# VHH binders against DNA-(apurinic or apyrimidinic site) endonuclease (APE1L), part 1

All scores and structures are predictions.

Target 1, 364 residues: DNA-(apurinic or apyrimidinic site) endonuclease (APE1L), of Arabidopsis thaliana (Mouse-ear cress) (q5xf07)
Amino acid sequence: MKRFFKPIEKENSPAAKKPCLSPEKRDGDGDGVEEEKNQNEPSKFMTWNANSFLLRVKNDWSQFSKFVSDFDPDVIAIQEVRMPAAGGKGKPKNHEELSDDTKVLREEKQILTRALSSPPFGNYGVWWSLADSKYAGTALLVKKCFKPRKVYFNLDKLASKHEPDGRVILAEFETFRLLNTYSPNNGWKDEENAFQRRRKWDKRIVEFLNKTSDKPLIWCGDLNVSHEEIDVSHPEFFATAKLNGYVPPNKEDCGQPGFTPSERGRFGATIKEGRLVDAYRYLHKEQEMESGFSWSGNPIGKYRGKRMRIDYFLVSEQLKDRIVSCKMHGRGIELEGFHGSDHCPVTLELSKPSSEMEQNQVSN
Structure headers, positions and changes below count from the first letter of each chain, unless a header shows other numbers; antibody chains aren't numbered by Kabat.
F, E and O stand for the ipSAE by ESMFold2-Fast, ESMFold2 and OpenDDE, each averaged over both directions (binder to target, target to binder). V2 = 0.75 x the mean of E and O + 0.25 x the DockQ between their complexes.
[cut] marks letters that were taken out.
The coordinates of atoms that the task and the answers printed are left out; those that the model quotes come from them. Centres of patches stay.

## First folded at step 4 (VHH; framework vhh_7d4b_2)

Design s10 (from a2 with D102E)
Fold by ESMFold2-Fast, scan of step 4:
Formats: C-alpha cells, sequence, structure tokens
Structure s10 (fold): chain B 364 residues (1-364), chain A 121 residues (1-121)
C-alpha cells in the first residue's frame, strides 16, 4: 500500500509543461511583478549517471528526450559524461569545454552539440566538468530562466582549480545551492589506493558541508554508497561479496564496494553532520522491490536481479517540508526505464517557493 | 588515458560472419573483465558476451549462444568477437567495454565509440 502522506493538490498536472523563457523574451512586468527580485527558483530536479553520455545520445536519445519532455525538470544533473576536456598538444586543459583535438573527438562533440540543441534540451544552459580523458565527468543542465548566480567546479569555492576528474558542479541560486557530485568508487583493495581516495573524498564533503551551512543545500548525484540494508535488493549478497575470493584484512572494508561497513558508517555520519534529509527515504519508508533502486546489475551473469540505491537527493532539513515527490524511474530487473545506463534517473520535486510557503503558513 | 577502439563492423548478408576487434590502452588490460554490448535503435543496451581476465571463462546472451565467440589476447591488449551465422536481429551498434575495477558491480566503467553491424538481405 502507499504511505499515509498527502501530496500537494496540484501534483501531476497534465498541462504543467509551460515554457521557461529567458529575461530577453519576457513581456513587461504585468500586475505588481518585480521581475528581477521575484523570479521563481527551480523546483523540479533530475539526477542520472549516464554511463557515457555520448553513448546515451547515440543510442538512447529518443527515449531519454521523451522522459525529459514528460517530466520537464528545471535542473538535470548528469554523472559519467566520460568525455575529455579541451586542450590540444602544448595547451593547458579547459575542463569546462569538450575536446575537439582529434577528428573522432570533433565528430563526438558535434553529436553532443546537435543533441543538446534539439527539443527539449535547447531550453537549457549547459555546464561541463570534465576529466583529461574519457573518465568520470559531470554536467549540469539548467533551464535558461533559472540561470544560477555562480557555478563552481570544486568543493573549495575559494580554489580556482577545477576538480581533476570533473566530479563536482556546485550551482548557487538566490535561496539555495545545488551540488552535483560523482563520488569515487571505493574499490576492493587498499593497495590500489581506492580506499584512501574515497576516505579523502568523504572528508572533503564533510568539510564542505560544515563551511557552507549559510544557505540550504540540495545535494544530488551518484554517491556510490547504499546507506542501509533497505537500500540494496540482497543485503547478504552485497555484505559478503568478494573479489575472486579475496577478503580485506579489516572487517569494516569487507563487502561490495558501495556497501562496506566503512563506507556506510561514514555516509551516515556525513548526513548527520550536514543536517541532511534523504528525500527518497523520507517519503518511502518501505523497500519497493520494483522501483526502489537506482542501479541494477546486468541481466546476464552473477549480478542479475541485484540492485542498489546509490543515487540520491539529500536536502537540508530546512527544505524537508517542501518535498513533494522523490522517485526512482527504473523498473524491475531488465533495466526498464534506465535509458541504456545501469543507473536510472532519480527525480525530486519541491513545493512552492519559500516566500509563497511563508505566506500560506501565516494565512493558516 | 583509458581508450577502447572498436573495428571490424560493416554490412553483411544473413548467414555471413564478421570479426570485431577492440584495441585497449591506458590500463592493465589483463586485470579487467571485458565485454561486448550491443544496442539497436529504440532498444535497451544488452550485454552480448563477457570474458574474464585470462579468457578461461566466458558468458553469452541466449540470443547469440553457439553463434558468437568472445576471446582476448592480453599480449596485444585486444579483445575479439567472432560473429557467425549472422541474423537481421543482430543489427546493432556493438560496443567494447571494460568492467569496473576487478568486476565491481558487474557494470562497465569505460566504453568504446562503437562499431555498426548491419545484417540485411
Amino acid sequence: as target 1 above (364 residues)
Amino acid sequence: QVQLVESGGGVVQPGRSLRLSCAASGFTFSSYYMGWYRQAPGKQRELVASIDYSGGSTDYADSVKGRFTISRDNSKNTMYLQMNSLKPEDTAVYYCAREGYEYVWGSYDYWGQGTQVTVSS
């Protein structure tokens, strides 16, 4: 059965797809509207690990475009763009621009550019955060009418340097911040330095949260960890997973990467220290076997039917009463709704802007 | 810099054969499970074949079992897909993929650009 909560009355409007217009295309003020100060903020968000964005454009674009058109997100956060940053021989890398250094990369850049100029994507501004090679990388698409005030590409806002793997995009809006991250995978063995890389990343996240509490946060992306047993389809399978029989020396490091006690414990501590609410779990108290997971194993082989929730919307406690909806869009074990990725889109919908909410609370 | 480069695709008549190659660079090839995926327009991406570190263990989708053979040459950092008795249903873009570090998740973390295979009469 469905949870005993009441969504906002105007949820699921069939005609909710109004075009977002840039300031240059808007008519005059109208009745009592102060355009610059009283702009609406984004309220509909999507995050998706594309597992190579170029491949999704080549092979899954019609499906994904339809999904985006149907949901009509204000913000789209992408992980695993896997395109190299611009910067030919003898030039420094520009981590915000797609490479055209070779004939193949020029063709690939053109494919992406054409796709992002087609409906509905032409209505979005695009920011890239890219690695030096076809590794990692993130992107942020924001409707042009909701242009952020500032965009940063590292957790340290005072640093002029880009995050080296393109794992971070931080967008500042008037009333909140949106953080898009692609967290590094923990790996199976400490000698590969993956455990240390993940621990250092988690520490940087905590430091960011502690120094940026002046404004509410929406943190989304592939966080590469399932918090609790309810967040995996088969807890025993994931807790006892081994790489070819190898067992790490420390029991806290045992299990599937993303579901080790060490990773889970640090993630819980991070949520608590950041005063964050896991939006999906806030609304969905019970495990949903059909649609409760953001990652699914390949239908062929040992991971068939094995699924994890590792893609999140974590929101500041101040925003929890505005959470209307949070959904995983993948279904079942055959990768339905995944649009060619092993991750499905995850969406978040928030209620009315804070000024309207404050007025409504006073009226009640 | 991790790179996977596919070759060997083309247009063939039903019943013919093609051999796809994947040249890998920028990582220790022999340390990774590798696979071939395919995707036809409007369809979900599907894993066609996978191969372990040594080539001693292979898996295939039911639709290609007995017709396709995956292999690898670790000395050349190259993986192959031998496709026999091709059918129109095999028409797709074929992608070489590296599985996540030491088979993490059963998911793939690097992909090639793809090579088109078209089987038409």
Scores: ipSAE 0.000, ipTM 0.243, lowest interface PAE 16.7, mean pLDDT 82

Design s11 (from a2 with Y108F)
Fold by ESMFold2-Fast, scan of step 4:
Structure s11 (fold): chain B 364 residues (1-364), chain A 121 residues (1-121)
Amino acid sequence: as target 1 above (364 residues)
Amino acid sequence: QVQLVESGGGVVQPGRSLRLSCAASGFTFSSYYMGWYRQAPGKQRELVASIDYSGGSTDYADSVKGRFTISRDNSKNTMYLQMNSLKPEDTAVYYCAREGYDYVWGSFDYWGQGTQVTVSS
């Protein structure tokens, strides 16, 4: 029989690592102005469309937890939570709280709560913005030591209001804002007002960018558009895609949802008007067939090997010189690094405002 | 509101058969490519079978070819998966999925709650 512990050999255990504590629980809060300034700003960010966060927790949590532990993000933005908001048949919905209205939903809420209480997630504060059903929804996880000053669930910075389907979380930090969005997909035709919904959404984003230029912005999430031909694995395939042979009346609406000329044009205009830099493309000027895409078709079937970059970090021009790395973590065509989703995690690392880039960070 | 409701799962011995059903509502069922996906504990989701708009074209994962048959009845807004010669490795939660409207075909943008299939001796 072997002894169960050897304390001298456990120097790098998780228990030896100091926890990230909220400012209110941090010993010596106020010890130094420079240290407070440098410690209070997140610099490592992750965005991931989980394609049902509950399914990822049930089936893929070990590999995703390892990824999060290895990267150690300060902020994790999630899209497609796909859990309903709290509130029964005769009660107003609370879009910030997971439903426990049925026995099944109570059990599912407990599964998520246990997962998010385990390492490394226990050190993060969690915000939900949820739809009324198992559709859409977003979440934001922020290390407790980097607690945002305010969190909004709409583009108007109004307390208590949620954008429809839980598509928006906006976090206010001291020197910048972080916007997490799950953009509505355009669809193949104006079925259920999909084209109109997307155009209205794009207009709302532009209005938000124009009225919130007082601070730098980091805008991340599933933006449901590939900007340029370099952002899809097979431009001709995507440009000529059709639903049941249907051809929209306007040529600008033809193609794969997310890669139509009209969507691409509006996205380019939005980036320009918002004075935003696409962090991945700023660092990666050439197409990377192994790692240049955030979404991948199923390895079996018609979309095998077909991939798109539709998940982004868009940063205000003022932040561009701080971009150290931006990476798509999925590889190849077999969904390696996707952690059970059809989207892979995308990460952004910024330098600290007063630091110079070190030699060992140039390659990452 | 798109709804997909799976049924027909259960516990069976190896070599037996099960038939899964998926009842669809909230969209024009006959306009969409449909699929069955499964996820076993600790494994990534996999597409098991897919069927075109009319039922005239079907595809299967190599692991289930010759054993599983996908079909649809557009008049009933229902899709089926007939599973014959079940093996312990077929144990998974099976999900009905709609493809094509909200994303690139081949992704599962919509799935139901799933139905558990357990094959054990």
Scores: ipSAE 0.000, ipTM 0.287, lowest interface PAE 16.7, mean pLDDT 82

Design s12 (from a2 with G100S)
Fold by ESMFold2-Fast, scan of step 4:
Structure s12 (fold): chain B 364 residues (1-364), chain A 121 residues (1-121)
Amino acid sequence: as target 1 above (364 residues)
Amino acid sequence: QVQLVESGGGVVQPGRSLRLSCAASGFTFSSYYMGWYRQAPGKQRELVASIDYSGGSTDYADSVKGRFTISRDNSKNTMYLQMNSLKPEDTAVYYCARESYDYVWGSYDYWGQGTQVTVSS
C-alpha cells in the first residue's frame, strides 16, 4: 500500500452548489453587468503533480473526485500526465492529443476520456500538452463557463508549438493569465547536462516574466525547487544530501535536487524580477510541519518523513490583495491527502474582482 | 560500497526471450528510481526502460515497447528486464543503473559492469 490511512469522510457536506453555466445559460437578472463579470471569473485554482495521471485514474480516482467535488475548483492544473502524444509512423506528433497509436494506448485513452466525462469533471474543458513518451506532460482543466480566450503550449505564445516534454500550458483569460509549468528537475550531476538544462529553463522563465503584458499572472505547478529552509522538513538532511557519496565540484550545486544553493538563489531572483508573490508563504509565515509541504518521500526508506514544498501559486503583486486562501492538502508523513501521488494538491482562492479592483488591473 | 550486478545475458536466436536481473547492494534500494541502459558497438549508451521506487510507474524506449517489461522486487533488492521477441538490433551490452528522483533527466550515479546480449543467426 502507498498509504496507511484510508480517506477520512467529512461530516458536513458542502452546501449545494449551482452548476457553472456559460453566461448565455445563466438564469440571473439582466441588468447586472458588474455581477455577471464578477461571477464569470475563475477564482478557485488547484495544481497537482499526479505522478502518472493514468495511474491516479485507475487506482485513486474515487478519492480525488471527492476532493475535487468538495473543493469545487474553477481551474485544475496537472503535472506528470505521463501519456504520449498522438502520431504514428511517418505522421507529425500532435502534442495536444492523447496517443491511440497502439491497442494499449487506445484503451488507456478511453480510460482517461471516461474518467474526465464523469462528474464532477464533465463540466470542465480539457487541454493536454504531452511528451513523445510516457514522461512529463501537463494538462489544464477549466470549467466550461470560464473558457479561456486563448491557450498556448509554449512561453513565446507561438501557435501550434509545444515546449519539449509538454511542460507548459499558458491560458489567457479576460483579466489575467494562468501559467501551468512542470519545471525540469536539476539532477545530481553536471556531467550529464542536468544542471545546464535547469539553468536554461530558469533563464527562459525569467525572459517570459520580463516580457511586458497587459494582464497579471498566476503561475502554478511543480516548480521543482524549495525556496527557503522553511520550505523543507529537514534542512540539514536536504542541504547535505548526496547521490550515494557523489559531491559536485561547485559548492552552489551541492545538496538535494530542488534545494541546492544555486537553484534557491535563481528562484528567489526570478520571484523578485517577476514581481511575484508566493501566495502560500504570504498567508503562512510560520512553518507548518503537518500541512506545509507539497511533496513527501516514500513512507518506506531513507526519505520517510522527509518533505518539501515544491508546488506553488506565484501571483503578480497586483493580485496579492485578492488572496483569500492558499493550502497544501497533504498531511503528516503517511501520504494522507496525496491521492496516490508523492505530491499533494495545492489550492488557491482569490476574492472576486470589485469594480475598483478591475479598474486597478487594467494596464496603461 | 554501491554495487549493481547484472546477470542473465547470453546468445539467442531472433524471436527468443531473455530475462536480465540486477542485484543491488550498498544502498537503500527501495528509495531509488532504477533503469536499464544498453550500448551497441559504436553507439552511444541509451535508456531502454525505467522504473520508479515503488514499481508503479515504468517507461520504455519506443524501440522496445510491447516487447520488454521492467519490474523490481524491493524485498530482494533486485530489478528485472524481461526481453521478448528479441531482434538482431537488440544486440548490446545491457547496464543496470541507479537514479534517485528523475532518472530520465540524467541524475545517474552508478552503472553495473554490464551483461552482453547477442541476438544472432
Scores: ipSAE 0.000, ipTM 0.137, lowest interface PAE 14.9, mean pLDDT 81

Design s14 (from a2 with S107E)
Fold by ESMFold2-Fast, scan of step 4:
Formats: structure tokens, sequence, C-alpha cells
Structure s14 (fold): chain B 364 residues (1-364), chain A 121 residues (1-121)
């Protein structure tokens, strides 16, 4: 005998948002760990150039904390931490630990530690990748239930050497890799150290992509390049930009750093060679003037209303059908949604791992 | 109550091998990265080898790479360190460690009592 019931619409009844517990605090320790390994992978990601993470904690933390609580990311990638690595006089640098070498640095470390111990951040494990000074640096926050198998701090994982500016965090998960990078800015002049530094960086990225094709990749961060004209608010302004009237001798190096023909061309080649998909542009084919940019110029001066998309999620082609959402959270010219930075948060949401993804793609 | 118990240490001649074991209890062993540290008299404690949840990813200090192999058996809640081609410089107390779930990952929050390894001729 059959009973006739009205169908329930399970897609319209998502599970209630709840804290991700560390494995040791879960109610079911037994098969839950295997279930976590095989089915419970990160699916919600955020990247943000904080333009001094300490200043964001001091001045903007309530707004950012609310944003993180509302979005509930599984992974938070931070660029421009701008805190020095531990290692005082006569000691080797530990690029994975915040310095406490002076009274001021000890106090600043305590400010960051307190902020990251408060809700919602207390549910995340934190990795630091730091420079020797208050320059560059990255951080990765991962919910404790999604702890990666291994974390590396350079693109060549066979080398034990840390990336010296703290520009790289590579996290290994069971089914994919997450790469957080803060790409060096190209600069305005044709000095070897400016343009060649960026070219050497881009080459290292291509070499990394060629050597690590055994698993899908999610590459996020401040990549310091706008790929196409659609990725800048004012293409003519950015293409003709000059520092104090200086014109580089090579035409391909002319324009705003991040929007020169040479940077754009190499970026396109890198995406193609790496078999990567730009998640935002995959979903958003048309330019969105209010929400299509991750960086905004100062509201005072010639860069008012001038905006660029330079913060990305680039995913391996194998992951493209899992892309549910990719959003820039800043709006307008008054830095709404930027939380005190000149960059806004960018988020990516993927559908669940392969068995649920296959089920979602199969319709009867 | 978290317990980590090391065994397998001893006195050996240079070029010989030892296998260390770490028996874990009081937590879900398969949920944690595990590592081996060592400390020689008058020196700082150093990480020798680390292993992920499944044993599929391992890392080694440059001083032991190619000579030591870390492994784990999650069904037995046990981690191992196979030490080959032992040198006098490997003489130390070896500690089994569980990686913490604190805000700075890579720090170890529980340690065993240690097992002495002495390499002497």
Amino acid sequence: as target 1 above (364 residues)
Amino acid sequence: QVQLVESGGGVVQPGRSLRLSCAASGFTFSSYYMGWYRQAPGKQRELVASIDYSGGSTDYADSVKGRFTISRDNSKNTMYLQMNSLKPEDTAVYYCAREGYDYVWGEYDYWGQGTQVTVSS
C-alpha cells in the first residue's frame, strides 16, 4: 500500500546555518571523521586585500565581522597583512608567526590574536605567511572542521624555503588545492627590478601550474592585473595613465600598473596554459558598473570613481560546473562594502563534492 | 584524557635502524596531523617529520630527508618513525606530538613523554 503525500521541496529547505565544530568537539567522533574527509570539503570561499590587516582590526572590525558572520565562509584568504615575521636579534626568521620582538609589535600581535579568538573567527585555524617588515604578507583562515592535509608557503613545495615577502599560501585538501597569492605590483617604470620582478613572478606561477596538474586548483587573491577592458571602469583613463608624465620606452609597458598590455597578455596566457576559469567572468558576462570591481580609487582626487577588478577566483576547468556564485561585495564610488580597505571582499561558492554535484546535474 | 606514548628508542651503532611507535588515545586520532620532534641536550626542540590525517602527505626536516619515514595506522591509533642510516647527530629524545587546533596551526598542543635514541660507536 502507498500513501499519497505532497512532495517536499528540499532545495528550498536548506539546513539551518550552524557553527562548524572542530573534529574533537563533534557529537559523533566515529564515522564522522571519514565522512568529513570524503564529503565535507570547503565550498564557500572569500578573498580580501585588507591593506594592513592590523588597521582593519583596529578601525573596521565590527563591519568585517558582521560580513563574515553573514556570509559564513569556510575559507578566508587575506592579502596585505603587513605585519613582520617573528625572529629577533641573532634568531632565524619564522615567517609563519607574528613578531613580538618589540613592545609595540607584542601589543599589535595581542590585538590580532584577540580579534581572531572572538566570534566568528574562533572557529577558524589561521596560517600566516609574513615578510621581514610591515610589507606584503598573506593569511589563510580555514574552519577547523575543514583542516587542510598540508600547507606550503612557496610555489615550489619541494623547496623548504619560505616565499620571502609572504606572498604565497598553498593549502592541500583531499580533492583540490587552494592557492592564496598576493602578486607583486608591476610599477610605473622600466627599471629591471619593477617590470622584471613581475615577469619572474608570472613565470613562477606558470611553472607551478604546469607541475601541479594532478589535482584541481582554486587560485585566489590580489593578482594585481585587470584582464580585459571590461575589468576596468574607465579603459581609456587606465590605458593612458602616467606617473608624473613618464612614458616607458616600450609601448606594451605603458598605462596603469595592473592594466598594461604586457601584464594583460601574460595573464591571459597563464589562464589558458593553466586551463583555468575566471569564476566571476564565467557567471557575469556583462559589465556591472556598481558591483563588477574589487578595487576602487580614493574618493578624493583624479581616481575618484575609477575602479578595477584585480582580485580573482580562478578555478581548474574540472570545477567550473560546480560554480554556484562569485561576487564582488563593494559598491559605488564611496567605498561601500570595502570595510576600510581600497579592496572589497570577493566570494566564491561551489556546489557540494562530486556525488552531490552529480545528483544536482542529473534531472529526471 | 589525551595520551601519547612513545616506544622503540634505544642505543644503536651508526648506520643502523630504529623504528619508533606512538600509541594515541583519548581523542579521534584520524582527525589530527601528527608529528615527531626531537631534542638533544642544550638544543631547541625541532620538528623532524609530520604526517596528515590519512598518511598521504608527509614532510621532513632537511637533516633527516631520505633517511627517516613517517607513517600512521589509523585503525590502531598509532604513528611510526622508521629511522634508517642513523648518525651520532640523531642522538636526542624523540617526542610524538599532536598538532593543535588553535589560531596558529602548525603548533603542537599535546606531547608524549619522549623516548631516548642514542647513536654511538
Scores: ipSAE 0.000, ipTM 0.150, lowest interface PAE 19.8, mean pLDDT 81

Design s15 (from a2 with E99D G100S)
Fold by ESMFold2-Fast, scan of step 4:
Structure s15 (fold): chain B 364 residues (1-364), chain A 121 residues (1-121)
Amino acid sequence: as target 1 above (364 residues)
Amino acid sequence: QVQLVESGGGVVQPGRSLRLSCAASGFTFSSYYMGWYRQAPGKQRELVASIDYSGGSTDYADSVKGRFTISRDNSKNTMYLQMNSLKPEDTAVYYCARDSYDYVWGSYDYWGQGTQVTVSS
């Protein structure tokens, strides 16, 4: 390497990274230093629908690891883990643990374990919420120094069971909650009660928001809905989409799953009722054709160049003034920045909370 | 080196009480959140109760709220579960668990061998 200058591609020079240790591993017998009185809470967040986390580890891990190293998130929320929960046939499943019930599953678990033990991932604690089969599932990775006070796996905090298909991880921090969800898709036909399942899910989300309004919320994940026309690359294409010419009986259910009038209307109502701010749209008022979408159609076929924003950070109104950045990391129509998934990572950065009075008196 | 050993299980009549103990070794006990899980035949493993580093903050599953009390004695490296007003539905193997980010799987990284609690008439 013989380079005499370093072009600055980022706005700020990288600051030296400090070690992040779990609270339990910190020097507890030392005198309490003033710096330990600062709130130790996450401020950098990432959400990503991996479309099989194992497949990403096998095929795309180098580029994703570099992305995580470069961004240095405090929290990583994953959707579509697609790994089964532990527990053999005839035994109840443990939805927090990766299965090792077969030789193949033991090998796959070892692949994931090695990947998540390597830099930068070895610095994170991991929670799984898994389905009974290679379907759905979510994960939450949190830097060891930012250990949440409690983690729940159901929208009802009093439920002893995980949300079906592992669709929910809720982490409680001192001053806020982080909710990671993988919303069910509406589908094209109501043959498997998909429309009813989505309506019930949306209602339970509203109920959750109303019951948990005592603390600010950061809600992230694959929400399986594009809110407005600005959130899709081709509004007419998505609004008029049909599977094999099928037309639902209700006009409000017509169109691409995730962009039907009923899904969009319920999502708008949920945001308003929950007093939530869409962090990306708060900062990015205009459509950005290159980088404004989190999902992209396959580069081969009728969905080539067709894109949707369906992955979000929704934050409580009281957090909106702390929003520093929110970015979709995918670009163009060739799945650049998607790391092998049909979804790209989405990131959120908040400023650190201030414990000072709103107006400080200056002595000079 | 991490070891968790449960004791205090047994057979008891409905309405009676049992106190479970978990003796911890091989780590700095006072630095970890701890919890009790249970698993009944044919059912999923469930978190029953959790406790913070100091014992100042506790959480309970709805099914045991008001009946079970989790506590810890950091000087003895021991965690307890006081189970009052026991019901047949409380019949399960009870596991002591250490909460940690030291490995890649889940929020609880070590479990004991379990202790059987049977509530029967």
Scores: ipSAE 0.000, ipTM 0.137, lowest interface PAE 19.7, mean pLDDT 81

Design s16 (from a2 with Y101F V104K)
Fold by ESMFold2-Fast, scan of step 4:
Structure s16 (fold): chain B 364 residues (1-364), chain A 121 residues (1-121)
Amino acid sequence: as target 1 above (364 residues)
Amino acid sequence: QVQLVESGGGVVQPGRSLRLSCAASGFTFSSYYMGWYRQAPGKQRELVASIDYSGGSTDYADSVKGRFTISRDNSKNTMYLQMNSLKPEDTAVYYCAREGFDYKWGSYDYWGQGTQVTVSS
């Protein structure tokens, strides 16, 4: 019951923002030029692995809410929701709805529903993609004025079943697609087919990219791989890491999960074949030890000060010239800006559609 | 299905002791590093103690070192946190966690629902 924040926060009342209304609620439209100027497409994006979204709502919500209010994202992609899908014994699972099968789950659903109804979150539409248990799961929040045309919960959008672990949300907009994924971790051993599961996942991503080349893509989320040595704080430490002295039979599988040669090689091939640009690395060519990583190890023990960049915005080459900023908001060894997670938020800002034409009209 | 269930929390006066328990199921308990985290409202998550798969190696946060003792009984699939000389600053929800050392590089992949510890002055 002690306050752990300042008694008086600066009231962040930005000058009253106009309500973000769904397109269907706007009166009187007949000019396509006006749609471009009014930004009918999202341009500010956030991705965050919450490491249990319920725990963040219970324990970290004021700090995260302030961060969201300050950044004002159009889209928020969440990974590790870790809430079970609706549908008890004898019912098919609804992977798009939070479970209310028990008293505890009903109370937890109400906690999440109340949080997402409060400012600034009440201005967002919410989609869930959930596993059968308190495992994995993703969510997507999109401002109501930028309502997507369609939302899918698997990489194959044609008559496909929901992705079983809730690892995928694909949102279709008029001019681009947004893909939110929570990639499975590779593991240290091929026990329970961990290496095979990751290889199969990477193959499905490549197949998806080949089928969806008709529109630009923004792909974000926890991709569970650091691409290059610059993407880890201590390359030699991660490259030589072993589980209790165990060495995998294949040298390409050796090292820290997320930083093995095989994972890094497949990721590089995927980026190249998909004609994708890593937005953060496009803007930030050199390693930044304080702010260049999205994941941090425990503040005590062997992984203190060990960090990885495993959360990304990968954008189609067609969007490259629109990249204004891409930032990781966590800092230092003590998890400042992580909001209770082992991952920090990562943000992307694109320039507005037709902004260059507007500038040319004003300038000349 | 992996489950971690914490118990033993409560309301105590400063200087007293509590023992937390974590009952684990749905995985081979003896193969995993385990830890205790805590989180108070408005504070970031803090790892307070960790223990290796055998119980032979333990680590503690400086804030609890000398006061808290982590242990495990692999035959019962249970981990414990003995908390002595409790202070008001120890007031938090305490979470049992399966440490992902073997595949989540020293972060935790599974958490329990938590148990509230309140140290009243």
Scores: ipSAE 0.000, ipTM 0.446, lowest interface PAE 10.4, mean pLDDT 82

Design s17 (from a2 with S31D)
Fold by ESMFold2-Fast, scan of step 4:
Structure s17 (fold): chain B 364 residues (1-364), chain A 121 residues (1-121)
Amino acid sequence: as target 1 above (364 residues)
Amino acid sequence: QVQLVESGGGVVQPGRSLRLSCAASGFTFSDYYMGWYRQAPGKQRELVASIDYSGGSTDYADSVKGRFTISRDNSKNTMYLQMNSLKPEDTAVYYCAREGYDYVWGSYDYWGQGTQVTVSS
């Protein structure tokens, strides 16, 4: 009767992990004489387009919770939250708060709140950037011990301003920035200037990268573009794809949204201009047909077995020597490891900062 | 608008048969591939079977080949899954699904509420 509250596997629960507490609470442990490493920065990251976070909580939460418990990320970036921002009739929207404006929305907010208060998620601070409706939206979960110095919801670092549709969360840490984005898909036709809106978005990303070069960046999320032929399972299929035979006026706009020549070219230029390293491709030079893709077509229908890599960790070149691991967790054509989404989780592990700087510290 | 309603689940002994039905509404049924997924506790959803627009092409998971048969009746907007020689390992919630509306960039695969199948001795 209460099927969605039952744990999927009770008998195979991993051992409890030590909670990551805020610096204040950790210091409250007293004594201070252990060779405890004062780690001020996250090193394990996860990004996932949940394709409705509420649906994942309702239908897939036990599996996803186990995955999070096993991987133990310091930061979780979510795209396609698809929950509306708080704000009643005649009130401005609060894009950082889940709506409870109707009885249904109050119940849905409670479902999400309970899920995020349960292990392992209760150890994370949560930030929302939400749209006005059940569309788009992003979230960022950061372990409480790694609290960012500042969080922005726009590319301009303006307090209290949100990018339209909640597509941006930017977290400032001591030595680096983390950017979580849900890039807009331009679709198949340039209706309502969809192609032009994507071009404007790409330009604004480049402008952001140029004005924020003072600190290394980790940029993650659903970037809605596969960079090179190696990033799609079937290059010819995607390059020649059409919606109901429609052909865009410009050849550079032809093909699968996310794999058109213009989208791919702009993405390559952005990576180069931003001096960014694609962490997955840096470690994985050859195409992995089982595990090299973050998005998979529905196993039912025309896109069965068609896969794309459109979810990334792009890191500043200064961080490339710290890249230990970058993995796509989905496998095959049956959406194994996707946890109910058409996107799988993607993870990044960085090594700890160089101990050389610590060894040169003389505090006597 | 799009609605999928599963029926036919239940509790059966090993070796028995069940027939699941999926009644579809809110879209042109004959324009879409359809399929059945299942999810057992602690496991990811698995595609069980899929069927093309006309019923002329079908695919099955290796675990059910030779035991399960998918079919559709476009005149009734209904899809079926005939499940023979049921095993305890077939115990799961079974979901009716439609191919994504926008293909690779589809927002929702239109899953039904699911129907519980329990195979127990």
Scores: ipSAE 0.013, ipTM 0.452, lowest interface PAE 7.9, mean pLDDT 83

Design s19 (from a2 with S50V)
Fold by ESMFold2-Fast, scan of step 4:
Structure s19 (fold): chain B 364 residues (1-364), chain A 121 residues (1-121)
Amino acid sequence: as target 1 above (364 residues)
Amino acid sequence: QVQLVESGGGVVQPGRSLRLSCAASGFTFSSYYMGWYRQAPGKQRELVAVIDYSGGSTDYADSVKGRFTISRDNSKNTMYLQMNSLKPEDTAVYYCAREGYDYVWGSYDYWGQGTQVTVSS
């Protein structure tokens, strides 16, 4: 007879962790202000397109929770929440609140609320930016000790409305801004003005970057573009991709959405004009076939083994010397490390600000 | 409005067969790859079969290969999954899925309501 049942052994003396205290609850004096402020700034970040956050909670939450516990991010940016905004009868949509307008939506909201109240997530404040339907949407989770000063839901800070489809969350911290975006996909045909919609979005991003240059930026999310050939597993496959045999009239619009010459060119121009550093590529100059991609095709079908890097951390040049690590956590072609999504988590770690003498190295 | 409606699920004993149907409307059916997903309680949603525009190319997950057959009839805007030699492990809600239009190629963006398949001994 073999042992049928083995209980999980608990640690007798788990390592003590410092409590994460909100900034308002800390005692400080003039001499400690800078050290307290530096300690209170986020330095570990994660971005993940969950491809339906509800489905990840229902089916993949244990493995994702373990990953979050192991990495211990200060900020988690989520794309493709795919939950509708609260509407209520006779009221305008509240795009910051999960709908409870039907019995099914109330139950789904409770599932998400319960998951986010459980360890390790209970230590995070949560912001939603939602679409009117089970489409798109973003979320931002920030450890309570790093509470942002202000959160915006539109690229235009003066706008009273959320960005359409809940594609934007902008968090204002004392020394930097964090922008979480879910960029619209460039369509295969201009039948729905998809090419024009993406060009308009790219232009608004450039305008945002120009208007907000007063403070360093960390821009993360699903940007729906692979910049260079090194950012796709099979450049020729993606460059020649077509939907329903259709070939756009302009050569610059040909290929896989996210890997067309026009999208790639505009993205390069945006990085340059915004004075941004692609954190992953700054550290990883050579193509990494095992873990160099954030999106992967299904393990069965024509997209088996076909992968793209379309999820990014783009940081202001002022922050480049603080980049310690940037990693994509998916491996190989069997969706290992994707936690049920077709996108894997991407993480960024920044060093704490140090003296000028300590940072005065080319590798910083 | 894109609609996918599954039918043909039910309760069967191991070793028996079921045929699932997916009726599609609101888009040009013949322009899309289609697939069948399944999800058992407490398990991740699994893509089990895919079919190209014409029905000339198909692919299957290892767990169902040789037992399941995907097909389509573009004149009827309908996709099928013939499930033979059913096992208790095949118990799941089965979802018809359309290839992503709003997402990068190879992703599936629309699912139907699902049809329950229960293989009970």
Scores: ipSAE 0.000, ipTM 0.407, lowest interface PAE 12.0, mean pLDDT 82

